Miniprotein binders against Ferredoxin--NADP reductase. Designs and how they scored, part 2

Target 1, 346 residues: Ferredoxin--NADP reductase, of Oenococcus oeni (q04hb6)
Amino acid sequence: MDNEIFDIAIIGAGPAGLFAQFYAGLRELKTALIEATPRIGGQITALYPEKTILDVAGFLGISGRDLVNELKLQTDLVDSKTFLNSEVTNLKKIASHFEIEINHHASFLAKSVIIASGNGSFSPRKIDVPGSSEAEQSGMLTYLLPGLSEVADKDFAVVGGGNTAVDYAVELIDHDCHVSLIHRRDNFRAMESSVTKLKNSRRTNFLTPMKITGLSPKKEKLEIELQSVPDGAVKRVSVDRLIGGFGFTASSRTINQWEEFPEQFNQGFLTNEAQMTSIAGIFAIGDASIYPGKSDLIATAFGEAPTAINQAVNYFDPDRGGPQHSTSLNKKEVFKHDRIKSRYNS

## First folded at step 5 (miniprotein)

Design a18 (from B0 with I36L)
Fold by ESMFold2-Fast, scan of step 5:
Structure a18 (fold): chain B 346 residues (1-346), chain A 81 residues (1-81)
Amino acid sequence: as target 1 above (346 residues)
Amino acid sequence: SEKVTIRIEGDSPEALEKALYEILERALELGGEVYLEWEGNELTIEVEGLPKEALERIKELAEKIARETGVKVKIRIKEEK
């Protein structure tokens, strides 16, 4: 068969990108959502999933995590592709299409591009020891807290000495987990009350001063090899999961190397009222965009997303027409979903 | 090359978020790499890969944000290998 050509490629799976993906799906556009990190949610997931958000219409206070979960449920209603661990390393215009390069190899074509990458890509700072890649691929090594509903009495290791690691450990013991806290020093650069709580808990085992020297995934457990920092003595422990708490990294280096790089002002891509950048067919929304009078709110990004999608359609297929009347949209497959059906039929 | 470490403490998540993004935008504009750690009311930002003169600009921005928002900042610039 012919190489697949997308109508729209959306770069970044933060709130803006997720809503753009959903809306594009409602318009039955062939859509790719591309995210450099292993997880959706952008800065919310990476930095403050616990934050209560007060300024998103329709929610009487919602946590960052719950907002991302709701956005994911919407995207699950539409036929669209999501590519995680996929960094856009080049953007090039070829005739009437854009070529999007992923991870310095592999590429695909799209008729339009929506930049929704926020204020940079946030990725967890990773452990680099023998076996770490395999442990991460198996799901036994993660860098963010898992869902905590069925983790009681499970054994976790957390590695790190800052607030991220200490906060992870506190959350785990509050959900009845056993935690081995690994750090290369005997002291922690974290909130004193949190460290005291961990020291007073029978669920916490301090493996300090120690460093991780290897990881070995087994059938149901991860084996961690540790070395004592003072004398190099080796110790092995088995846990259900290891969580790395080293914080996050951010870089704009890759975007700045694109062949098609739109005009910026104050680190944002300049757009007109159609959310179109200085390059025809490339749009920007959310924190990645800037225009006179812009409000830096999630709610603003939600309004920008449909504008960008509809104007992208006008760009690559001006005869396609605008969005359908709302009654016609109610006939779409998405409204057969059980959750929506219960609201319309009860 | 040198590194700047900025520790920010404040009671307002909105103020911490503003500080984070203003510093991040400036660091990325200058071509630096940023390490981030956020826990409750404390945010730590490390910027590396830049010459001392550029790191001083980031320090000045952090001090400005502290004056404007009332967050508490501790800033250290140290030599990288």
Scores: ipSAE 0.039, ipTM 0.529, lowest interface PAE 5.7, mean pLDDT 82

Design a19 (from B0 with I36M)
Fold by ESMFold2-Fast, scan of step 5:
Structure a19 (fold): chain B 346 residues (1-346), chain A 81 residues (1-81)
Amino acid sequence: as target 1 above (346 residues)
Amino acid sequence: SEKVTIRIEGDSPEALEKALYEILERALELGGEVYMEWEGNELTIEVEGLPKEALERIKELAEKIARETGVKVKIRIKEEK
């Protein structure tokens, strides 16, 4: 789908990958941040967005969600590209570049690769009702947000009661879609402000407490059969697409069969002090990496990211040398951001 | 094959996270498939694709975690769909 040549392809948009992209942007490197799921934040977003994190320097307690938001604000200060819904299914070396295969069909080219995929991969938890396999095959049932550029005024249903479903619904109404939010209970265990936003929107229809009992793809729309949880009363609705927001699963069946697959030790990619794996030009950081004395902390990954970026530059452009305090790292455009300007002036 | 469903309730996000990671790690080590949903103060973990003896070991781990952290745990072992 994309045939650009990047300086660095970063695999995984968890905290390590986000910070690596930010630092690379400060060095004016062309990077692709590639994430298999529809959301940034990795395991934090998938498993514990509301958890208070105490061991990230600079924050006196911060929720997982807020930490990811802060990291996203940093990446927004620099010129960077993020590709969501993009699983790296193969890595191949072609002359002086790496070809990154995405979803078995697309490829990116990069001069170097940084693996920041965390402790494992998660896949969406699926709906299992009559017609669900056919609906998914037709593209009318998905578990990831669609491209949001062409969805205005379309009708979506989102099913689920947690942060994943609520966040999907919020993004859809922010892009002028109509959303029917389906949940088996009348209450949602999601951030209260997001639920309140949905309740105050004329673009949101709450179908609660209801469960999905069947799906029927038609030529134009998906017919969803619903049953009221209290009394079993049947209701049918038609939508352009149904999105399942049940969160994610983990599976031991997920394996990397990349043509260029670096050596592992204790389920992590073995690295040296330069964060370089057994394959020249491929680096690993964060929980995806392992080396003597490693601590599995977000704070550790933040130190590993700049090391990997700088060593990747040494790999593909050795004449550039190491980083220095310079105008490229100290751009005036960064200080035009309202938040930074406010802090400086106060 | 059988599956085990573990429903965990607790007021401490740290206790729920510890339970999640310990159960997830053990289930994956045994070659099982794990499904999870974390919603507020409730965490549901389903483990399948393992023989009954392995599912019993997952159950024993969950019970140990409940004793050590004070979370409320409800466990069911059933034939999977």
Scores: ipSAE 0.012, ipTM 0.413, lowest interface PAE 8.3, mean pLDDT 80

Design a2 (from B0 with L24W)
Fold by ESMFold2-Fast, scan of step 5:
Structure a2 (fold): chain B 346 residues (1-346), chain A 81 residues (1-81)
Amino acid sequence: as target 1 above (346 residues)
Amino acid sequence: SEKVTIRIEGDSPEALEKALYEIWERALELGGEVYIEWEGNELTIEVEGLPKEALERIKELAEKIARETGVKVKIRIKEEK
């Protein structure tokens, strides 16, 4: 467990959670953002990155992917900690704090919790072929990107045809890996610019249309058996690691098993005007929350995030006071960012 | 337990995305587990962990989406082993 206690734990790195993390950072709170999947963006990234969003104030139409990218640029301005591949499997109250359990292991304490998980959590969908269990046990098959400082000059195979697989492949070639991209069709259901980048890279080898029929761990390398979809011809390739990019399993049931589980109505957590749930110190925002008159919009979640953060502070540190809305904020390092400097200094 | 498998085919990425969103949201509202695979013009959604009556509601939603958007939908409800 971490010896330091977080002020706020935010569950879910969708747009609501990302903005909450950013705002908490502006308030100089020690914040943990916890996301079950290997990527930020939540439902937008997993399901509809190409969707044009028309109802976010300040944008005359923006794609889901671009919105997530803009939110990440904001979070990068603040000192924040993000835990990816981290499913919150339990919440329990210990005296004045909450114990956050990640992947069935107690991980840290927080003074307050913001539930921003949208309509559920995601887990990677797994490959089921002969040898897949042994490959996963050996660490040669994973569904998540490895630490990127460890991957230069390694050979990866990525299997899948959607944004998950294509985005994994792009990230790996950007870190000097060689990537064999395996897909049962010749076409990818992913952003055209990402696919074009892979096609233009000498680090990418396309193994399409092919399917995986077997995996065999061999000392330091994984042997992958492939079968051509049209004619059944068999090919074998050897890689350092295989990454499965088949998308995600979505479920609300993990949250339902928490020891501190707030009251729900119509699958949303009931909140008051402070975004506080039935459990003092636990807040909910975005699609995870419900209250009379709620609009299920991203824009609504952006307004809920500052309310929840400020009320969480009132809960665990009532003497801290409210946010400052003065020129003293201009002394923060965030105002040194190049895009912001152009508005305040030439 | 039973599961429903919905295979959706359409030439419009926007129509497939809308179908995915509506079916996924409804399945989560009912407390189900959702598996998603999207390849080119084909989207497969598997929903499990729900009683038969809830799976029938998911099936009815998929059929409604097919009528409204023109996507081709194939639905199978099968008992989980």
Scores: ipSAE 0.011, ipTM 0.390, lowest interface PAE 9.0, mean pLDDT 81

Design a20 (from B0 with I36V)
Fold by ESMFold2-Fast, scan of step 5:
Structure a20 (fold): chain B 346 residues (1-346), chain A 81 residues (1-81)
Amino acid sequence: as target 1 above (346 residues)
Amino acid sequence: SEKVTIRIEGDSPEALEKALYEILERALELGGEVYVEWEGNELTIEVEGLPKEALERIKELAEKIARETGVKVKIRIKEEK
């Protein structure tokens, strides 16, 4: 990343961060949305995609996955940058700006920061078998999806039995990859429609019930040694890459190591009525924030997001004034979007 | 330095999801680090980075969830190497 300067950097692409990104776009702010994982939706997408949510205004019951999809459709209407696979590993103040460190080396500048990371960062759980360290070092074993623009016709193996592994496999076949899905049991504990999609795809090969017993990186392919759980029979497969889908660890530790670390109260960042933390120019919204009387609802975060965005503008550009008008968006692109077109032109 | 390992077995994916949600949120509220593995009808949740008193509160929550949902819960608290 070069020396690009943003008006606002939003940390975390959960519901709060997605709506903040959308509202910032309505105000025509140069915005970066930064997400540690390869997917938007935060904790909801990672852990509870099929959960029915009853307390989001405007929806008569909606799954976590569908809510994230609706939020993405809103963010697609505005000009904003989203950085996936990008963990904020440090935050420091340089003169009048904040320097945001990504993945321990890349950095960029923002005039203000909004923390929307929920309760912390997610890291993948790792495979521990002979050859796993060498495979990871070679780039042939990863725990996050690769950039999907250049993976067509490649052979992937995904190991795991939960939503993470199944969702990775679905994403890969949707991008024309071939996937060998490895699991210790014959049954998956994931969204049934996703498992059915994989079973009906000619791009999916089920290697169940099998466990990985060894990995061997070769010149251009990774050789995976598998052992049948019931009888111990050994099978070997060769793939371009293995992706571990064992889920994630959730931790607040990385955030606690930032040079600019706002004060906490009861494990959340204490904010005032402007959503500003103890550090001027740093705001917090959603589950990352706390104040007297706060309700821990997605709907509450949706109200906090516009407040934080507008107060961030007051912080770095006080002469800009308040929002012009949030209920109007006069872009031709809005009316070309398939969903809006079908809702208003049918 | 202590870790609690909660192994949950149940035939209801909804009950396992509820257990995961409640335990994860409680552990994160207390400042812990949580490791999750979900395979078949077994959910394993490991919580570390918390004092023993906080780990005992998580244990009590897991036991309450088992009583309310009928899932089988096996809990182990051990000191990490």
Scores: ipSAE 0.025, ipTM 0.472, lowest interface PAE 5.7, mean pLDDT 81

Design a23 (from B0 with W38L)
Fold by ESMFold2-Fast, scan of step 5:
Structure a23 (fold): chain B 346 residues (1-346), chain A 81 residues (1-81)
Amino acid sequence: as target 1 above (346 residues)
Amino acid sequence: SEKVTIRIEGDSPEALEKALYEILERALELGGEVYIELEGNELTIEVEGLPKEALERIKELAEKIARETGVKVKIRIKEEK
């Protein structure tokens, strides 16, 4: 990426960032969407994937997960680049461009920046036992569900006691997997109906109350060392994959280490009506932004995203005309999507 | 080394979200590490990596939010060794 110059770098793949990427794609801009975590969706994915959202226009009672899925489908219609596991560790202005540093190592240039990081960078809460690093590197320990089309009759272990672990286990048994559910207590803090479904399934084995004390990757399987909480007895099980469902951790939303750090007010980046921060060429949208009269709603962020994109273009290329109507676009990929195709071309 | 655990229970999704956003933003601004888990009507927030005085300020913020919004909060500060 150090030989590539982007029109816009968008920091954060929550709903604001996803919609900004989509709209930028409709304008044929070259954008990088940069997300510190291994997942898109930001706070929605991390905190309330199953919550019914009532205040997003155009959707009747949509879940957080489904909203993120719809936003992803929109970004898939346009030419866009998303970089996961990519923390912006420094932001520096060099002449007419910004240098974006990723993970204290790689860097690239962008003509403008949009901060869409919400309330910070989220990552899965990780297991820390002997062998866990090696297991993660080999792909035998993950914190996300695998592709579910080809997992039938495979053996999974899921560790955790909350909704994340229970939801993962339910999804796996619904795809004909065998699941060993590991938790340090006999009680799960999750939806009662989901726990009941797991208890009634022949595909679920409850390993409670037990703690993981070690992981050993073998050629084809992961060996998990378990210790009984009441009596300390050691048990070993072999599985195809272990999935951690402990929730997530969050780091500072913005670090004072950025050389170009815009002014903040009440924990948000102060912007004008153009979504521009105190630093020319740097914009902020969604929960990362603040201005007089702002409402901290997803719907508000959706209006801010096009404004920021169009004003970024006005900043780095003032001779470029305004946006064309999206309905005038005749792009092969846009009209290939089954939902769009079925509406206009059956 | 020290952590604060905040358990928030309420029937108002708006009040729970307000509590979450304010506590999360303050903790992250102070440089803390935050663990969040939502279980039905109960939100658990753990904040680590801050000195005890900063954790006490987060506790005070949670108590203020409880008074203003009517959510029920249970707070525990624990030393981690």
Scores: ipSAE 0.011, ipTM 0.379, lowest interface PAE 9.4, mean pLDDT 80

Design a24 (from B0 with Y35W)
Fold by ESMFold2-Fast, scan of step 5:
Structure a24 (fold): chain B 346 residues (1-346), chain A 81 residues (1-81)
Amino acid sequence: as target 1 above (346 residues)
Amino acid sequence: SEKVTIRIEGDSPEALEKALYEILERALELGGEVWIEWEGNELTIEVEGLPKEALERIKELAEKIARETGVKVKIRIKEEK
């Protein structure tokens, strides 16, 4: 973890957090975006990447995945840092700064904090078989996708029968991995188009109907013991990594343990019109926030993000003033982007 | 659009966990949006983005789970305009 002092730390890389990161970049603020999972998009990526979203202004029907990709393209235009696989396990105020603890280990300082964690952190459901604890400790068993830049030509097994497992498998084959998909039934309870894509891919091997009965980390590979259902025939396969795709459960317990814990109402953080919580310098936006008249829409969060960023600046640097315009980016760099360049050259 | 809020209460953590995962799995299978949160000692699941018939199936599933596991469920369907 970088031992840096940030102007703003944003907790949660869902749509609210991504847009807050982008807007903070337009104001040339030193910004950290902190996400507990290995992927941006928050609950959209975890729970409904293929759902068509109808109520985000500027898009005539867009999938959750494509919306997250569009938000990432905006954040890529600004100079900001994103920390994935980074759970904020404590928040503490020291003098004029906040200390943000990551994964019970590392910490860094920020002048202000924006809570954009949605409805809390999602925890994956775990596999419980002989050797599973050792496999998880070795890093060969995980429940979230790895960094996608490092997966090409690797052999993965994914276990699960629902959308989470199938979506993991699709993402892996789209990044040139070979995937053994393990499920205790011959049919999957998931999007038909995704299952069809996997069936039509030479990169997918279906290990159904089978259940995992044991895991054994070896020198460079994980050995998975499988048992055929119902006849009990045993098969062993060797993979670089096993991913459990059983879905997610939400928990507020980690956030509730922060030393600086803002007032809540109905499990949302109470805010004033400035998006400021009960603790000066800590703001909340999106589904993490609550105030009279709030609508729980992605579009609402997009309006809250600039308000929170601008009020955070007023908090830690009141003499800096507000933005003159929304265009703080170097216009030449924006027009160099392939998408924008193509539009203006056509 | 309509949404279904399911509040689950029970004396057994195993029964609550089973109810959560079955409702979550079914809601995701049907292509719904799922929000999960704890409200005191009650587990709350909100499902939206599905037609009324699919939300009613989620309601029926929650009622079936309550009968099979002994958890208590309170189900509310609200029209979000």
Scores: ipSAE 0.019, ipTM 0.187, lowest interface PAE 6.0, mean pLDDT 80

Design a25 (from B0 with Y35F)
Fold by ESMFold2-Fast, scan of step 5:
Structure a25 (fold): chain B 346 residues (1-346), chain A 81 residues (1-81)
Amino acid sequence: as target 1 above (346 residues)
Amino acid sequence: SEKVTIRIEGDSPEALEKALYEILERALELGGEVFIEWEGNELTIEVEGLPKEALERIKELAEKIARETGVKVKIRIKEEK
């Protein structure tokens, strides 16, 4: 347990959660943004980073990736704290606070909670082959990069064909590791410059087109069984660690294992006009929320986020008052940003 | 247990996204567990945790989407070995 108490815990780092964190920062609130996956952006980053989004006000078409980048730039202007690879596995109420359990082993305390987890729980897709659970339990199979200060000259395998796997592989070779890159196809759908860097590196071994069929943790190394996709030929390789960088799981399972579980309707949390759920102090925004007349649009979530933040403040600190007009929130650091400075000078 | 694997290829990101969300919505509505991998012009969707009759309905939906959008689909319902 960290003894730190947050004003608001925001669950989910999709566009709704990112904007909520930014707005809370403008109000000088202490927030924790808690994300189950290793990346921000939620469904956008996981499923359609290159999609052109047409229905976000203020943009004449923007890719999912660029929208997430713009939201991140906003959060960088304020004091914000984000916890990645942090799944909320239980939510409890203790007197005036909420205890949020992370990954079954850690917890945060917060005065209020905003659920911004989207239309379902998206978590990194796990490898499910003989020996995979044992490999994960031993720490030889992970879904995040290890600490990079002590990995020089170690052997890693990375499995996956997208940007996550390729980015992991690049980071590892930049830290003097040897990387075996495993993918079921002979091509990668990732930044061309990154793939070219890997192809030109003597530290990279391409194991394509191959699939993992088994994992066997040994005393010091992980043995990976591979099967060639075209002809079924079996090959074994031995590495210090395997890192999975592929896909996400979407589940319809409700988070009913939470001790504080708000009322749902049609897979969303019922809210009133204040974005408050059936449990006082717990709010929901974006695709996680439902109310009469709701539109499931990113633009709608952007309006819901400030409402939830301001009503959370009214819940835990009713004497604090409302926000001042935005033009009075003159954060000098905002005007130092190159893009804002450029617009002013033009 | 049985699962359906749907592999979708198309040059239009919009068509792939439409296929993804229609299949995802139907599978989640039926109580299934969905695994998604999207790489460039290829989308793979695996659905499990449903009876065979429900998986057949998801297969039929994917075939309908292929007819409507022009994407290429390869569908297989398999028992886990």
Scores: ipSAE 0.011, ipTM 0.367, lowest interface PAE 8.8, mean pLDDT 80

Design a26 (from B0 with T44E)
Fold by ESMFold2-Fast, scan of step 5:
Structure a26 (fold): chain B 346 residues (1-346), chain A 81 residues (1-81)
Amino acid sequence: as target 1 above (346 residues)
Amino acid sequence: SEKVTIRIEGDSPEALEKALYEILERALELGGEVYIEWEGNELEIEVEGLPKEALERIKELAEKIARETGVKVKIRIKEEK
């Protein structure tokens, strides 16, 4: 984070939050999009990236992964800031601004807030064994992929049996890394083509069925202690880095501890037709919001996002006026993108 | 402290998603902490941080979902390691 004041802080990088960020960018607003997990896409990315979504207008069936990718391409057209691995641990009002606390230690100011966190707060499920905290502090244990430009010839361990772990392992071997894939079962529940690719690669070492029982950061490498699930036999391996890919934690505790906590009904933030919550300057959209007659669809969230953005502007800068659609779109140079350019050239 | 572990197996992604969100909503409403692992046609949900009576209510909800949707559910309530 930096010490600049944002116009809008958007909490949650699911479909609603991503589209809100894009629309705010078209209005030339300074926004921070804050996501607790290491990846955009919210619950779609975390739980069902390969699910076919049928009820988003303009798409004849699209996978969750592809929908998130399309939303990302839209945000790439505008000036936007996204902060991943950033949990909003407190929200409080300071004079005319809101202070957003990140991960219990950092904070920044925003003139307004849009809650787009979906049905719950998801964060990576963490390894809890002796030495795990020290390993995480040293950077030798993470829950997301490193920058892939300088990882060739490095030794990685990935732990997990689902799509996240398998996708991490595939990406790493495609960048010339050596991967030890650790899983408590002898079978993987991930795309069959990805698992087959790993089995056919000489860069993949399968450590199954095994569980991690300890981590020891050494000067240059991380030592991982493993136990065989059937017989408890102990094995140790040394790697440059361990990446965890075994699911997510959801908790209501953090949100319920915010000093500025808007009124809820049935686990959703109650809003009026302006997407405004019970607290002036705080808005909610998507599955985080509830109001009479709401349809619980991604398409509904896409309509709510522009409403919330425009009403937030009315809240903190009433003299700014509404969007100037024809001029603002041309000024953003959106027509420079390859897809848009290709469509206009044919 | 105690936790409840719910393993759900089904061929319908829609049924698994419905089961996940109903259990998640109820557990979060009660103030619990939820751990989720979704792999293909199997969903595992662990709920902790709640009194035993609340965990039993989560168990009852999972059993109701199994009866109504036809997903297979295995439930275990045990002391945390």
Scores: ipSAE 0.115, ipTM 0.547, lowest interface PAE 5.3, mean pLDDT 82

Design a29 (from B0 with R7E)
Fold by ESMFold2-Fast, scan of step 5:
Structure a29 (fold): chain B 346 residues (1-346), chain A 81 residues (1-81)
Amino acid sequence: as target 1 above (346 residues)
Amino acid sequence: SEKVTIEIEGDSPEALEKALYEILERALELGGEVYIEWEGNELTIEVEGLPKEALERIKELAEKIARETGVKVKIRIKEEK
């Protein structure tokens, strides 16, 4: 991504990875968080954002979405880089550093790696209709949100009925885009408040119940052929871009292709008590890790993250010193956050 | 080759959602690929690269979904001998 060397590369922006990023930031480590999907939250965001989670300490029942939001607020307190839409397609050891390959092309170096990818990598689920390959090759069909700084007043279509599609549509209207939301049913399996927001927006056009039957890239616009599910009537619409929001496929195959692939047991990476894998400098936490006595809980991953970060520092910089007391890691900037400021200054 | 996916359209019963998530998790744990497709009242599960014991568990879970939700469930195996 750049020519600088990171202290730590964290693979996966699920709860384990987000907390690891936060703690690494408190230790003032140059950190990269790498996430294959366009959104943070891992399986929580993809599979169960509305599920009530009962076993995270400090919360009396919290939805998956709200938990991810709280973790994001913590990461916003620290200076670290997050790379979304970035699949780690290879991991190599070059002298004393690791080369992390992104999307089969780009690469950068890190002194240590924390695997926090859960039980596998995720790729977007793709549309398969006449013209879809050509539309994707032209950039008019994508499965990830575009850069949002320069999309105001553009026309987007989003297809899908779940949280991925609805969240894409919400983000686009919040950036002054016009969105045609295509779904084969009149009901969406997404957060009710998000669907209500879209229904109340003048920027949203609902094309339901309809299915896409063809795509035709033109010079400046993509023509989408739609078929009404109830009566088979055909309609065509023209947009700047179509975004597929069908969620993601999960696969372990990409990870298994890494040149530096740590030893596994039952689909998890074996670790010792330091969260270190069979390869020195590579650590694993959360559902990606396994060790005797492990509990597969989000709460367990939160304890594993600081251990892995501190042991990574011991690996690449043994003279830096041991783990710091948590309060001594805080800067004045942390106390400027509205919630922290209100708690201490009210 | 097919990959593990989860896609549910419309308002599926809570039991169906939970069972589909369990199939996805189990496929990841077993190192195979599973494609799950929902269309109307029909659920299609396509599997590739899973061992025999894993296929039996997925079939049992699919039968449970059919019983609890009344949907039609199809299992397809894409692995060559």
Scores: ipSAE 0.000, ipTM 0.240, lowest interface PAE 12.9, mean pLDDT 76

